VH-VL binders against FAD synthase (ribL). Designs and how they scored, part 3

Target 1, 153 residues: FAD synthase (ribL), of Halorubrum lacusprofundi (b9lsn4)
Amino acid sequence: MTRVVAQGTFDLLHPGHVHYLEDAATYGDELHAIVARRTNVTHKPAPILCAEQRRDMVAALTAVDEAHLGHPEDVFVPIQRLDPDVIVLGFDQHHDEADIAAALAERGIDCRVERASGRDPRYEDELLSSGDIVDRILKQRGSDCDGAREGQR

## First folded at step 1 (VH-VL)

Design B4 (framework fv_disitamab)
Fold by ESMFold2-Fast, scan of step 1:
Structure B4 (fold): chain C 153 residues (1-153), chain A 122 residues (1-122), chain B 105 residues (1-105)
Amino acid sequence: as target 1 above (153 residues)
Amino acid sequence: EVQLVQSGAEVKKPGATVKISCKVSGYTFTGYYIHWVQQAPGKGLEWMGRINPDSGDTYYNQKFKDKATITADKSTDTAYMELSSLRSEDTAVYFCAREKHYYGLGTYFDYWGQGTLVTVSS
Amino acid sequence: DIQMTQSPSSVSASVGDRVTITCKASQGISNWVAWYQQKPGKAPKLLIYAASSLQSGVPSRFSGSGSGTDFTLTISSLQPEDFATYYCQQYHTYTFGGGTKVEIK
């Protein structure tokens, strides 16, 4: 049996997440999703929703057989426990598949690395990014705060 | 052959601005983060910040967020760090270094630039 | 904010000696630790990553160990070219240790 792992933050679930997970599922017999904790998120704004809620939302998706929380100290711990045959990267990931496979091998994880396909918007005003959703909320519902204007040259 | 080549030494007066470059070759520029590290004379290494050259997204050490601005130019495979309002305390060697990362999580710095000495004196 | 406490700050040693450098993280970081060597006037060079993995081209006398919060770099038999400053780094959020200068006795 071929076990597939997909990883993400999955904050504010959108159709891009659904497409990624559906595409990832085509690489094997069972799909496991690993949902990053706030302590695991580097180079991105902290997620709005707590990890358990994001995990439960991902777990409810038809394409996902099981959803797991990331380990607070080591993102590779769930991957090692799951012992996957394939890890599928999101379309927008800016990493070489071979380079990630090498990083996994350093940890004793012998796994194939693949990349999911991209997805075009299906209709006008469809949002395919959590960042775009947050931006829309701030513009339509939020009040400007001093921090939003700081750092503008 | 992977290389990170930094611009030459700079001597500046207090209050000036300096912009240091880090030109990369031998690999795909957009596949690796570029980090900047400060080393004051006789002191250790201190991480300043990094850029994802593909997206332009930056992440800074809080200590340097108002001092340093990191940018990247994909057309020339060059990362930059600009230091504003220079003070004598900014006198240091500044290194660029590349990082391969998995899922946006940090890894190690496998190649470093040779360093750029910035001297701030009146 | 993860802090890396490196000890000792300096070591006087002779060629052939075993040198041990320790690094302690303020919170668990699994094996996300690298060790770098810096010679005077030069850029740092990667020696060890993932706490214990030897970088290609680095002599086997260098070894790393540890997991969680306590990490060690060992040089089994110090050579003349090993007199340098060594830094640990956690790479969840990029904090360096204070450095250990290995000096000739």
Scores: ipSAE 0.006, ipTM 0.528, lowest interface PAE 10.5, mean pLDDT 83

Design B5 (framework fv_disitamab)
Fold by ESMFold2-Fast, scan of step 1:
Structure B5 (fold): chain C 153 residues (1-153), chain A 125 residues (1-125), chain B 105 residues (1-105)
Amino acid sequence: as target 1 above (153 residues)
Amino acid sequence: EVQLVQSGAEVKKPGATVKISCKVSGYTFTEYYIHWVQQAPGKGLEWMGRVDPEDGKTYYNQKFKDKATITADKSTDTAYMELSSLRSEDTAVYFCATLYRGEPTYDILSGFDYWGQGTLVTVSS
Amino acid sequence: DIQMTQSPSSVSASVGDRVTITCKASQGVSSWVAWYQQKPGKAPKLLIYDASSLQSGVPSRFSGSGSGTDFTLTISSLQPEDFATYYCQQGYSFTFGGGTKVEIK
């Protein structure tokens, strides 16, 4: 009965994404994830993977009941269509809960806004950021894709 | 090249109806809202409403709900704005506009980056 | 309903002056604020989107800042072609500010 929405880019899935979606799922009976389309590079790098692939990966996660693509112009279109009871923002999401709640109210959407808990690394080399994964790939692989494989010493 | 081209100026009598067109080219018409903005002579800008060309769903500024009817025709890539029961207060330039930044974006959405040239509607008795 | 209060309503400035225009939202609008320039008889031209992002082709003397409820447009060194009316707009429900007329004197 209680419908929950989570939203993000979900480029190169990492344990932080899994934790976020698992935490979001605890707020209700079904979890819908909205996966952002490719963004311009104004304030962050564009996602590495296309939106459809990121959606399909998110949809495969146990915590997620359905995954949807975002709307190109209006972030609230899929939210309005889904008519959720709760929206759960990511731990590091820059949007203020009150600002999102006000925007939803202006559009006639009656929905509670919550924020997911953070997650600490479980072990020394755990990566909890898509950017960190990309940086690791570039540092270890650069232009020589063969040199860094585990079997090559 | 993205372009929004509006129909020409209209002179109407009080009580008449006027329908303004906005023909879109250079991007996928069904993927982006078409917005309408009113500017009375010597006054500022007022957002009137928008249409989703994919499904025809509209959202209006409360001030214009009973005055304006916004529609879209996917077969001609054209949006329309109809004003009914015209009064002298409806004399204004009407603009169509869209938010299109090239690739689909989702995070932060503000600013209409493409505008029609405007259509002057004069209501005179 | 979100109101955008823009100030000043008009300003008279000399070429080379720094001009600052402010816009205050009646409630939080995150960074979803745009700034436009409009010259007589023309459609508005987008200058700044998402509070601080400069639109392609717009001179670097234009800049935007702010988040939440308080936003600013700055013209660092006013040029003769900058005579125009400037408007802010919030992205939640597309309310415009009242406009600021910049006159070069």
Scores: ipSAE 0.006, ipTM 0.534, lowest interface PAE 10.2, mean pLDDT 82

Design B6 (framework fv_disitamab)
Fold by ESMFold2-Fast, scan of step 1:
Structure B6 (fold): chain C 153 residues (1-153), chain A 121 residues (1-121), chain B 105 residues (1-105)
Amino acid sequence: as target 1 above (153 residues)
Amino acid sequence: EVQLVQSGAEVKKPGATVKISCKVSGYTFTNYYIHWVQQAPGKGLEWMGRINPSGGSTYYNQKFKDKATITADKSTDTAYMELSSLRSEDTAVYFCARTGYHDWLTPFDYWGQGTLVTVSS
Amino acid sequence: DIQMTQSPSSVSASVGDRVTITCKASQGISSWVAWYQQKPGKAPKLLIYAASSLQSGVPSRFSGSGSGTDFTLTISSLQPEDFATYYCQQSKRYTFGGGTKVEIK
């Protein structure tokens, strides 16, 4: 039995998240997702939705066997507890597989590090990132929104 | 307060080696990667490589893999970059910068002040 | 390998002008683009991360937009302290754009 871990913020679920989790699930028999808390997110926008709601939405996906909250101060704490066989990084996560494997080994975690495949939009106007969704919301629904930017109509 | 403080300017002759330091404070050194970036006079930024201070693992831009050696000393919270076989083309300002892996998607949020290395006779 | 093509290389502008800088990736990189400001003799300063998120302490006149392959940094009303060189960067392979010098007209 192979246990796989995927990790992310999973704010405003989009097809990119679904693709990542479906690809991650192919690496083993059960997939556990770790959902970052607001305190885990340091250099991208704070998630719009609270961590518990993001976890529950991820837990509802067919590819996910169980979803867990991250540790506020150390992203590796739930990984240590889960003791996975494989950790699957997202396509756009910039960390090197070898570097993550070394950090895990120093924490007593012995597992393989893999990377999920990316995918292209399947149709015009398909949004594949939370940032794209937030930008679209601010552009179209923001109070006193300045639509003059880039000649928007 | 997060700070990255680099060693001072160096003047070297062709063929020499130079070792630049980047001393870190205000955060846990082993929780962030340290990157090195080259900027030739009047030119743009070029990424050279990075180190994970926790495990000591390195990843280099292929252009610099035979020129630069990146190391870290956990006991002094200091990262180093050594440049070997210096040529006039290596004259540049060298910056260190950090990225985190806490949330796995972090930019270069804090930078050292830069170290000018001049290679001339 | 991902290439970042930044344009224009330089722009002459006056205080109060709207300045737009663009950056094009050779392949899709979602929203993993950062923008940096560099003044002469100083280290780069992070302005924008995740394509559109404003770094703490950066004035709201700076904004970023785009996803996939096309990204834009906009300065809505240029101030005297904004004359500097700006760089985009993709996070996947740490590739910088060639830079855009914003200079006084």
Scores: ipSAE 0.006, ipTM 0.507, lowest interface PAE 12.3, mean pLDDT 83

Design B7 (framework fv_disitamab)
Fold by ESMFold2-Fast, scan of step 1:
Structure B7 (fold): chain C 153 residues (1-153), chain A 123 residues (1-123), chain B 105 residues (1-105)
Amino acid sequence: as target 1 above (153 residues)
Amino acid sequence: EVQLVQSGAEVKKPGATVKISCKVSGYTFTDYFIHWVQQAPGKGLEWMGRVDPEDGETYYNQKFKDKATITADKSTDTAYMELSSLRSEDTAVYFCAKWRGSTYKYPYAMDYWGQGTLVTVSS
Amino acid sequence: DIQMTQSPSSVSASVGDRVTITCKASQDISRYVAWYQQKPGKAPKLLIYGASSLQSGVPSRFSGSGSGTDFTLTISSLQPEDFATYYCQQANDFTFGGGTKVEIK
């Protein structure tokens, strides 16, 4: 059986995440997703949602067989434990495939590196970024708007 | 084998502070929230709050917000719960519990619990 | 705050009996209910999560059902080790029910 690993932050889920994971799943028999912890996210705002919640959301997606938390000190530790056959990078991820392949080889991990396809918006104003969703929330709900959710608590 | 081991019973005077520890083993400490639950003598369970051991983020029951302080030390795989300004009404068994990693459809449950720590406050 | 009303507060039963415990939420909580067993002087033990999912290692005589506001824990054939207090818990803001003590007749 071919084991595939996908990796990301997966803050607020959007169709881009779903497309990425569905595409990654086509590379093998079993898809494992690694969800980055807050400490693994640098040079940009920390994720809104805690790592365990982001993991649970990813685990609920039909394409994902199992979701794992990243290691706070070393992003390759879960990859070494999973010993995958393929790692699939996201379309927009700023990772050089050759650099990742070299790092894996240095650590004795024998797997190939692939990249997922991109996805175009299906309709005007479809949001394919957690950051864009946050910006939308701040713009529309950042004023005094108590009661926008009359919900249950 | 997953285990949560709590510190021993404490007897305190009114106005004192007590700090209870919860040491975990058998899993990666930073992967799951640690919750704290109070059980007064002869009463039921009451949730107090939780901590994310990865970054120290806390979330409290409003009732306990000004009474309890929950922390985690990932260098020792230990969570803590501190109660300040103790009153006789704080006499209870306090439990720590590990969050179960549930899917979105069926989230949240506490799958493993510490043995409990009895705190007695008497004048 | 979401209130969890658990009933009955106690039930007397014999080994082999079917025991049913009910929990009612003050508002719709979907399936976000867990059930715990607690024996005197011991910590609670998780039995059911997500209203109906049996925790690993828990005997199949335990089952959970319900969604929305009404939830039930059933023990199909009570065993001696099942005499304990049972608690429901809703998972949105972690409120526990008042507990049900299952006692020997």
Scores: ipSAE 0.000, ipTM 0.499, lowest interface PAE 14.2, mean pLDDT 83

Design C10 (framework fv_cosibelimab)
Fold by ESMFold2-Fast, scan of step 1:
Order: sequence, then structure tokens, then C-alpha cells
Structure C10 (fold): chain C 153 residues (1-153), chain A 123 residues (1-123), chain B 112 residues (1-112)
Amino acid sequence: as target 1 above (153 residues)
Amino acid sequence: EVQLVQSGAEVKKPGSSVKVSCKASGGTFSSYGISWVRQAPGQGLEWMGVITPIFGTANYAQKFQGRVTITADESTSTAYMELSSLRSEDTAVYYCARDIRGEYSTGWYFDLWGQGTLVTVSS
Amino acid sequence: NFMLTQPHSVSESPGKTVTISCTRSSGSIASNYVQWYQQRPGSAPTTVIYEDNQRPSGVPDRFSGSIDSSSNSASLTISGLKTEDEADYYCQSYDSSIHYVVFGGGTKLTVL
């Protein structure tokens, strides 16, 4: 049985998340998603939704067999516990697959590292990032009076 | 509080290489990226590349690809930037900066900067 | 691939308010967060604004950031201007298409 791990914050689900998880699922028999806690997120603003709700939304997706919360202190704890055969990186992650595999091996994790394919927008105005969704909300529903007519959809 | 402490000024000849260090003093940097940014005299800031120490992975700006190598030693909380085939136009102050970013992030930013290392390339 | 354009210099008297702009050449300014760094003469840069409008601990509330999508620009505003605010200011964003950190050209603020 091939076990695959995908990981992310998964705030405000969008088609890019769905594509990533569907692509990750093709690498094995069982897909586990690790959902970052707010305490794990130091590289961007805190997620809008609590970790438990984000986990439950991810768990509901057809491609995902189980969704787990990340460990607040050690990013490798859930990975080591799950003992995956494959970790699938997101399309736009900057990390070299071979270097990550080597770092995991140093920690006793025997795991292949793959990268998900990218996805082009399927229609005009499709949003493929949580940040874009938040920015759209603030522009159209905040105090900013600069919204275009088309932006009021 | 955590500080990034860089190695001292260097004077190098054209064609040689230089290796600058950046140590996290008062804490570790394993969960963060470390970027290198240079500034030629009277010029603006120029990003050279970044390393994510926990994975040992590095990415470089195209202009420096093939000449720059960024490494890290997590046991000493020290990052290094080595620039080879030095030319007079490489004379600059070189900064390390703690880089906060992640997957799907559109918000790369530097929350902590080193004091800078002057590298002078002269005959 | 995009550029961030700042004015070369701005000047204002102590106690007044100054605004420094940072205009993105292509793609929406709102697509990626904008940061602002202050570099005093002879010193390393320090962060005064991150993620468009957030202040790091220790940065006075005289410093604020904003985004204007209609002009495709970010702005740094410094109120109650003090002599110690004299510095170069750099905006910075991220180009997700080429995975590059992008800096503006910098603005020299003179407090006269």
C-alpha cells in the first residue's frame, strides 16, 4: 500500500487546492493531508478559519482519505508518524525534491518527493489562491470605495 | 532577542572568491529562510538568493546562477554565501536577512537583517 | 516579471506627513503583499511595514502602509516626521511567476 502525504494551510478552499490534492492522490493508494495550525504559520498572515474547520473541509474532499492537524513544535512529527512512501509538494513550492528527500532520509524517513502539476484558470475570474480571495473580499466588502462594477459579482 | 551577526569586511582580488557568514545569535533559524541581498555603493537593494536550512534547499536569482552558492549549518545556526569569479562590480555590502515565506504564500518579507559585510574587489 | 517604481527622493519638514509611492509595472499590486524597509545612513535595512499595512513590534504608529488597486500602487505614510526618519525607504514584493523577491529602486527621504 502506497501512502501519500500532502500538506498546506488550506484556508478558504479554492480549485487550486482541489487540483493539488487530486494530483497528489494519483501517486498512491492512500492520501493523508496535513493541515497547518495557526501556530505553524509564520510565513504569511494567520488563516481566517480555525485549524479544525480547515481540517474538516479538507477531510470532506473525495481525494483525501484522512486529514490531520500539524504538530505545533515539529513539522516532521506527523510525517514520521504517518511513515509515507511519497510526499507531494505544491506546484509553486521553491524546494528541490531531491534535497527534501535527503533531509527526510537524515531523519529516518524513507520517502520519495514528488511535485504536483500546475493548473490554469478554467474560466475568467477564477481565483486559485486564498490570498486572492481575501484581497477580493477586502476590496469589495471592506471600506475601500475603489471597486469596479465587474468586481461586485 | 535574536540577532543576525555577519563576518567582517573582506578585500579580494578579481577572479577570487569570497565566503560571508551569517550567524543567528541568541536563537536558531532552522524554521526560517535566510536570504542574501547586496547593495553596491550608492545603489539599491538586490536579491541574490535564499536557503531554507531545515531542508538544505537553495534558490538563486538568475543573474547570480552559477557564481553564487548559499549553504547553512544548522548545528551552529550559521548561513554562508559564497560568490566566485569576483569582478570590480561585485564591490558591495552583502546582507543576510531572515526570510518569512511558505507554500502558496504571496508575502515574502524580511523580519530581521544582519549588519552587512563590505566586500571590496580591487587589484 | 514586474518592476516596482518609487520616486528617487522626497523632502518634508519636521512634524509634517510624507507619503512614498511604490507602483507595480504589470499584474495587480494586490496579488502579492508589499513590505517597506528603512535604511538609515551607514546601517542595515529594518522592516517598518510588512504584509501591506502591518507594523512590527517597536515601530511607532506614525508609520502606516496602504494599497491602492486603482493606481496599482502601495504607499508608505510617515506622519509627525522626525529627523531620525531621514533614510532610504525600499518597497518589496514577490513575483510568484518567477519566484523572485522584487525591490523597488528606493526613495531618499530628506527631513529639512
Scores: ipSAE 0.005, ipTM 0.510, lowest interface PAE 10.9, mean pLDDT 81

Design C11 (framework fv_cosibelimab)
Fold by ESMFold2-Fast, scan of step 1:
Structure C11 (fold): chain C 153 residues (1-153), chain A 125 residues (1-125), chain B 112 residues (1-112)
Amino acid sequence: as target 1 above (153 residues)
Amino acid sequence: EVQLVQSGAEVKKPGSSVKVSCKASGGTFSKYAISWVRQAPGQGLEWMGVIIPIFGTANYAQKFQGRVTITADESTSTAYMELSSLRSEDTAVYYCARASHYEILTGYSNWFDPWGQGTLVTVSS
Amino acid sequence: NFMLTQPHSVSESPGKTVTISCTRSSGSIASNYVQWYQQRPGSAPTTVIYEDNQRPSGVPDRFSGSIDSSSNSASLTISGLKTEDEADYYCQSYDSSKNHVVFGGGTKLTVL
């Protein structure tokens, strides 16, 4: 039995997240997802939804057998506990698979590191980024208050 | 609390190389990114590159590729920045700075805390 | 890489409020966290705001940060200005597409 681990923030689920998790699931018999806490996200804006809600949404996806919260102070804790056979990186991950595998092995985590394939939009207006969804919300809902201007003066 | 302590000031001739050290104490070293940032006299902050010791991965600003090498020695908790083919315009204070948080599978942190005290490198012609 | 543009200098009297802007040239300002650093002469920078609007322990509540997506900018606001607030202030973000840390040009704050 092979255990696969995938990780991400998973704020405002979009088809790119679903593709990543479905691709990750093909590498083994069970897929465990690690959902980043807000304190773990420093290279992009804090997620809009709390970590517990994002975990629950990820756990509901067909491809995911179990979803876990990341550890606030030690990134290795959930990975060591899960003892995976395979870790699947997102397609846009900055680090090479071999470098991550070597770093994990030094911490006693001996696993194969794979990278998920990217996914192109299937239609013109498909959004594959949480940032794009936020931008769309702000442009379409943040400034247009037609019918809600009562009481202004 | 983590502290970063840098090596002392250097005076170099054009065409030579300089290697500045940055020693971390009072915390974890290996799993956090260490960046190098320089500041010419009276000028702004300029990012040079980063190393993540746990991955053995270094990445450099395009302007410095080919001239800068960033390395780390986990056994001594020390990062190094070596800049070669020095020019007078390389005169600057060089800082190391640690990412405040780093998550292994999600990528780099871009928030710096703490910073080293800085190392003045003077290149005189 | 994108650029972060700050005014070169701002000045204000003690007790007043000042705001320093940081505008991103391409891509959304909200795509990556914005940090603000204070640098006094002869010293290394220190963080006054991180993750857009968070204050480190020991930084007075007179310092605040905000993001305005409509102007594609971040702002550092300092109220109740004191003489010791005189410093250079730098905004900083990250360009994920280039794996590159981006600093604003810096703003010299004078308290007169």
Scores: ipSAE 0.015, ipTM 0.577, lowest interface PAE 6.7, mean pLDDT 81

Design C13 (framework fv_cosibelimab)
Fold by ESMFold2-Fast, scan of step 1:
Structure C13 (fold): chain C 153 residues (1-153), chain A 121 residues (1-121), chain B 112 residues (1-112)
Amino acid sequence: as target 1 above (153 residues)
Amino acid sequence: EVQLVQSGAEVKKPGSSVKVSCKASGGTFSSYAISWVRQAPGQGLEWMGVIIPIFGTANYAQKFQGRVTITADESTSTAYMELSSLRSEDTAVYYCAKLRGYTVYDSLDYWGQGTLVTVSS
Amino acid sequence: NFMLTQPHSVSESPGKTVTISCTRSSGSIADNYVQWYQQRPGSAPTTVIYEDNQRPSGVPDRFSGSIDSSSNSASLTISGLKTEDEADYYCQSYDRSNHGWVFGGGTKLTVL
């Protein structure tokens, strides 16, 4: 019986997230996902959607057995509680496997740190990042003019 | 929004030590990785080291091993760089900068304003 | 134990395109990400390209990065040059063997 943990922000779900979680699930018998709170996100712009909604969307995915919220002050608290056998990092996540393994060892967690495989777009217009989705929204729905807000009379 | 604010300029004598502070605001400090980079007058950027408080680790450039110490105080959200046995060639602007992620592979995203340290008699 | 070599200076006229190279002396340039930093006189550096070819929010699309494994170099390309692009530009990568960051020597860009 092996327990796998995957971690991410999971804002605006895209096929890259699904691939990551499906690949992570192959490392063990049960997959737990940890969804970062806004206070945990310092590497990139704050997520658009609230943490609970992002958690619920991740929990609905077939590959995921349980989804959990991150701890507001310590990213390792849910990991320590889950005591996993394997942690699988995303293909493009900015984490050194050795640094993560060392931090886990200091907390008494003996587990492997693996990295998920990447994947290429399956068709020309497939978007594989939340940032690209936001850019597409701004391009198609945004305005470079001053504009006016509808419904404000 | 992340902001890094450094301590003010220092004038030091050869053989002394200097300790520069870098106070972070915005975001979760314990999840930061803070790098220190210096620049001598008219010269390029030179990496000194990095601290990753969440891992309790600090790594230093070989050139500075034994005379540089980087620390962090999570209670005050402040990183420090202490350089000992100062020489005139240590005269430089010292920058702290936050890494985009919390690994040495990440780029720098937010920089402090810099601290001029002058070493002279 | 590797060096990143940049030209000391480049110059070009407004509206033109300039490319700044960053060549790795040993090992593959693709062994780790290359970042590019811009430093205007009297200012702290800012990031214009990260992870070889990504732009931070707020950086104009005139800035682009690329990797050429055949020449073992990274390049920063700035199109539609403006006077505000005058700055020193530094490339940077990580040396896994020595567990340290390596900066290029910097390139002074003059727009005249």
Scores: ipSAE 0.000, ipTM 0.491, lowest interface PAE 13.3, mean pLDDT 81

Design C2 (framework fv_cosibelimab)
Fold by ESMFold2-Fast, scan of step 1:
Structure C2 (fold): chain C 153 residues (1-153), chain A 119 residues (1-119), chain B 112 residues (1-112)
Amino acid sequence: as target 1 above (153 residues)
Amino acid sequence: EVQLVQSGAEVKKPGSSVKVSCKASGGTFSRYAISWVRQAPGQGLEWMGVIIPIFGTANYAQKFQGRVTITADESTSTAYMELSSLRSEDTAVYYCAREGYRTWPFDYWGQGTLVTVSS
Amino acid sequence: NFMLTQPHSVSESPGKTVTISCTRSSGSIASNYVQWYQQRPGSAPTTVIYEDNQRPSGVPDRFSGSIDSSSNSASLTISGLKTEDEADYYCQSYDSSNYHWVFGGGTKLTVL
């Protein structure tokens, strides 16, 4: 039985996330997703939704057998506990699979590192990133503001 | 060739925060983990934590948990280490170091940044 | 959790061979790779040995590393000792149980 791990923030769930997880599931018999906590996210803006809610949304997807919260202090704890055969990186990640495999092996995690396939929008106006969704919300629901007015006390 | 260049020396007051930068050049920044290590005057090397950009995550040594934050800006190939609630005991040279592919753990080191905490 | 213990200082004459030990307090020394760093006053550390016994490009073959499972220790050996070898030497290994890097306390090598 081949165990696969996928990892991400999964803030505002979009079709890109679904594609990633569906592609990851094809690499083995059992797919586990690790959902990053806010304390785990330092390379981009903090997620809008709490980790438990993001985990529950990911767990509801057909492709995902189990979803887990990341460890507050150590990103490798859930990966080592799961002892996966394969870790699948997202398509947009610019890291070499061999470099990641070597980094994991130094921490006692010896598994195959693969990359998910990319996908294009299926129709005009399909949003494939959480950032695009946030931008859309701000444009449609943002308050009117007088740009010439100075801030007050 | 790969080079890590750190920001300059700083003098800080107790209770303040310091943010040290580490800019990588000559290699692929986002492929590698960047660790931070400090050395108090006349003392040994002490590991503080690491940023792992591939997972968007950082891990910290237990001693520094709650006071240290390590971040990375991939667009500028720069890692940052911010230490808050500074005490005189935090006076040290702070180093960044790259965890190397196959040559782990640390194949390249920054030149070090002296942080002095004094009244 | 484990500690790495090094002698505080070692001294030897030019041309002789010196050995610096690094002993792991719990768990096998062979469970994780051991690295050795050289640090001269006013300088950042540089790697002299990685993966127990490998030398980076530019490090003389006078530097060698070894693992002794019976004493649960790693050793850095410097033969044909030169005055420029005078420095502090640190061993390092990975604690896979808590995912922390561990440094030894350092050894001051004096060449007299």
Scores: ipSAE 0.007, ipTM 0.503, lowest interface PAE 9.7, mean pLDDT 81

Design C3 (framework fv_cosibelimab)
Fold by ESMFold2-Fast, scan of step 1:
Structure C3 (fold): chain C 153 residues (1-153), chain A 122 residues (1-122), chain B 112 residues (1-112)
Amino acid sequence: as target 1 above (153 residues)
Amino acid sequence: EVQLVQSGAEVKKPGSSVKVSCKASGGTFSSYAISWVRQAPGQGLEWMGVIIPILGIANYAQKFQGRVTITADESTSTAYMELSSLRSEDTAVYYCARGKDYYDSSGYLDYWGQGTLVTVSS
Amino acid sequence: NFMLTQPHSVSESPGKTVTISCTRSSGSIASNYVQWYQQRPGSAPTTVIYEDNQRPSGVPDRFSGSIDSSSNSASLTISGLKTEDEADYYCQSYDRSNLYVVFGGGTKLTVL
């Protein structure tokens, strides 16, 4: 049985995440997803949803057999525990497959590194990033400073 | 206690290359990002690039793409920055700085090397 | 990618409060953490604020950081100004998705 690992933050789940996980699942018999904890995410705002909730959402997806939380200090700990045959990188992750494979081998993890295919928008208003969703919320539900107008002094 | 110790000052001729080292001690080397930042006399801080040693991945500022190379040797806990085709305007103090863990990095450069003066003169 | 813009210089008298701004040219200032570094002549930069508003141990509470999404800016505020606060101050942000570090142009603080 071929075990596949995918990894990401998965805040505000969108069709790009679903496509990534569906594509990752095609590389083997069993797909495990590792969901980054808040302490592993460096951009701000921090993930809106807590790590446990994001894990549970990922675990509910048909393509995912199990979802796991990342380790707060060493992102390779869950990977070593799972001992996968394949790790599938997201399409937008511009990490070199060979460099990741070498880092994994140094830690005793003997697996292949593959990359998921990209996904084109299926309709005009489809949002394919958590950042775009946050921007949409701020635009439509956020408010300016009280009484201020854009372009004011 | 973490320290970043850089190699000593260098004087180079135009058209040559320079390779500056940055040795980390006291902490975990591989799971941290190492950035290189330069400062020309009287000028501001200018980011050149970063390496994440555990992934072997480096990224460079567009201005330096093609003439800067950042590498790391995990066995010696040392990062290197090599700059080629040196010009007089490359005269600067070059700093290495540690970014906390690639996956947990807020971009906080928590420890800085002492700086290496590179002078490019005819 | 984006740029961070700071005033070139600010000045204030001892005991007063000064604020240095750092404005992001595109994308939200709140999308990524902002740090502030102090640099005195002949020295490497040292951190006065990290992750928007945190102080390293040893940095007095006269130093504070804030984010204002409406002006798309971060600010460093120094109260009770002392002569030893005279230095260059740099803001810095990090786009983790692109692995890109951005520095502001720096602000020279003069305490007279």
Scores: ipSAE 0.000, ipTM 0.492, lowest interface PAE 15.2, mean pLDDT 81

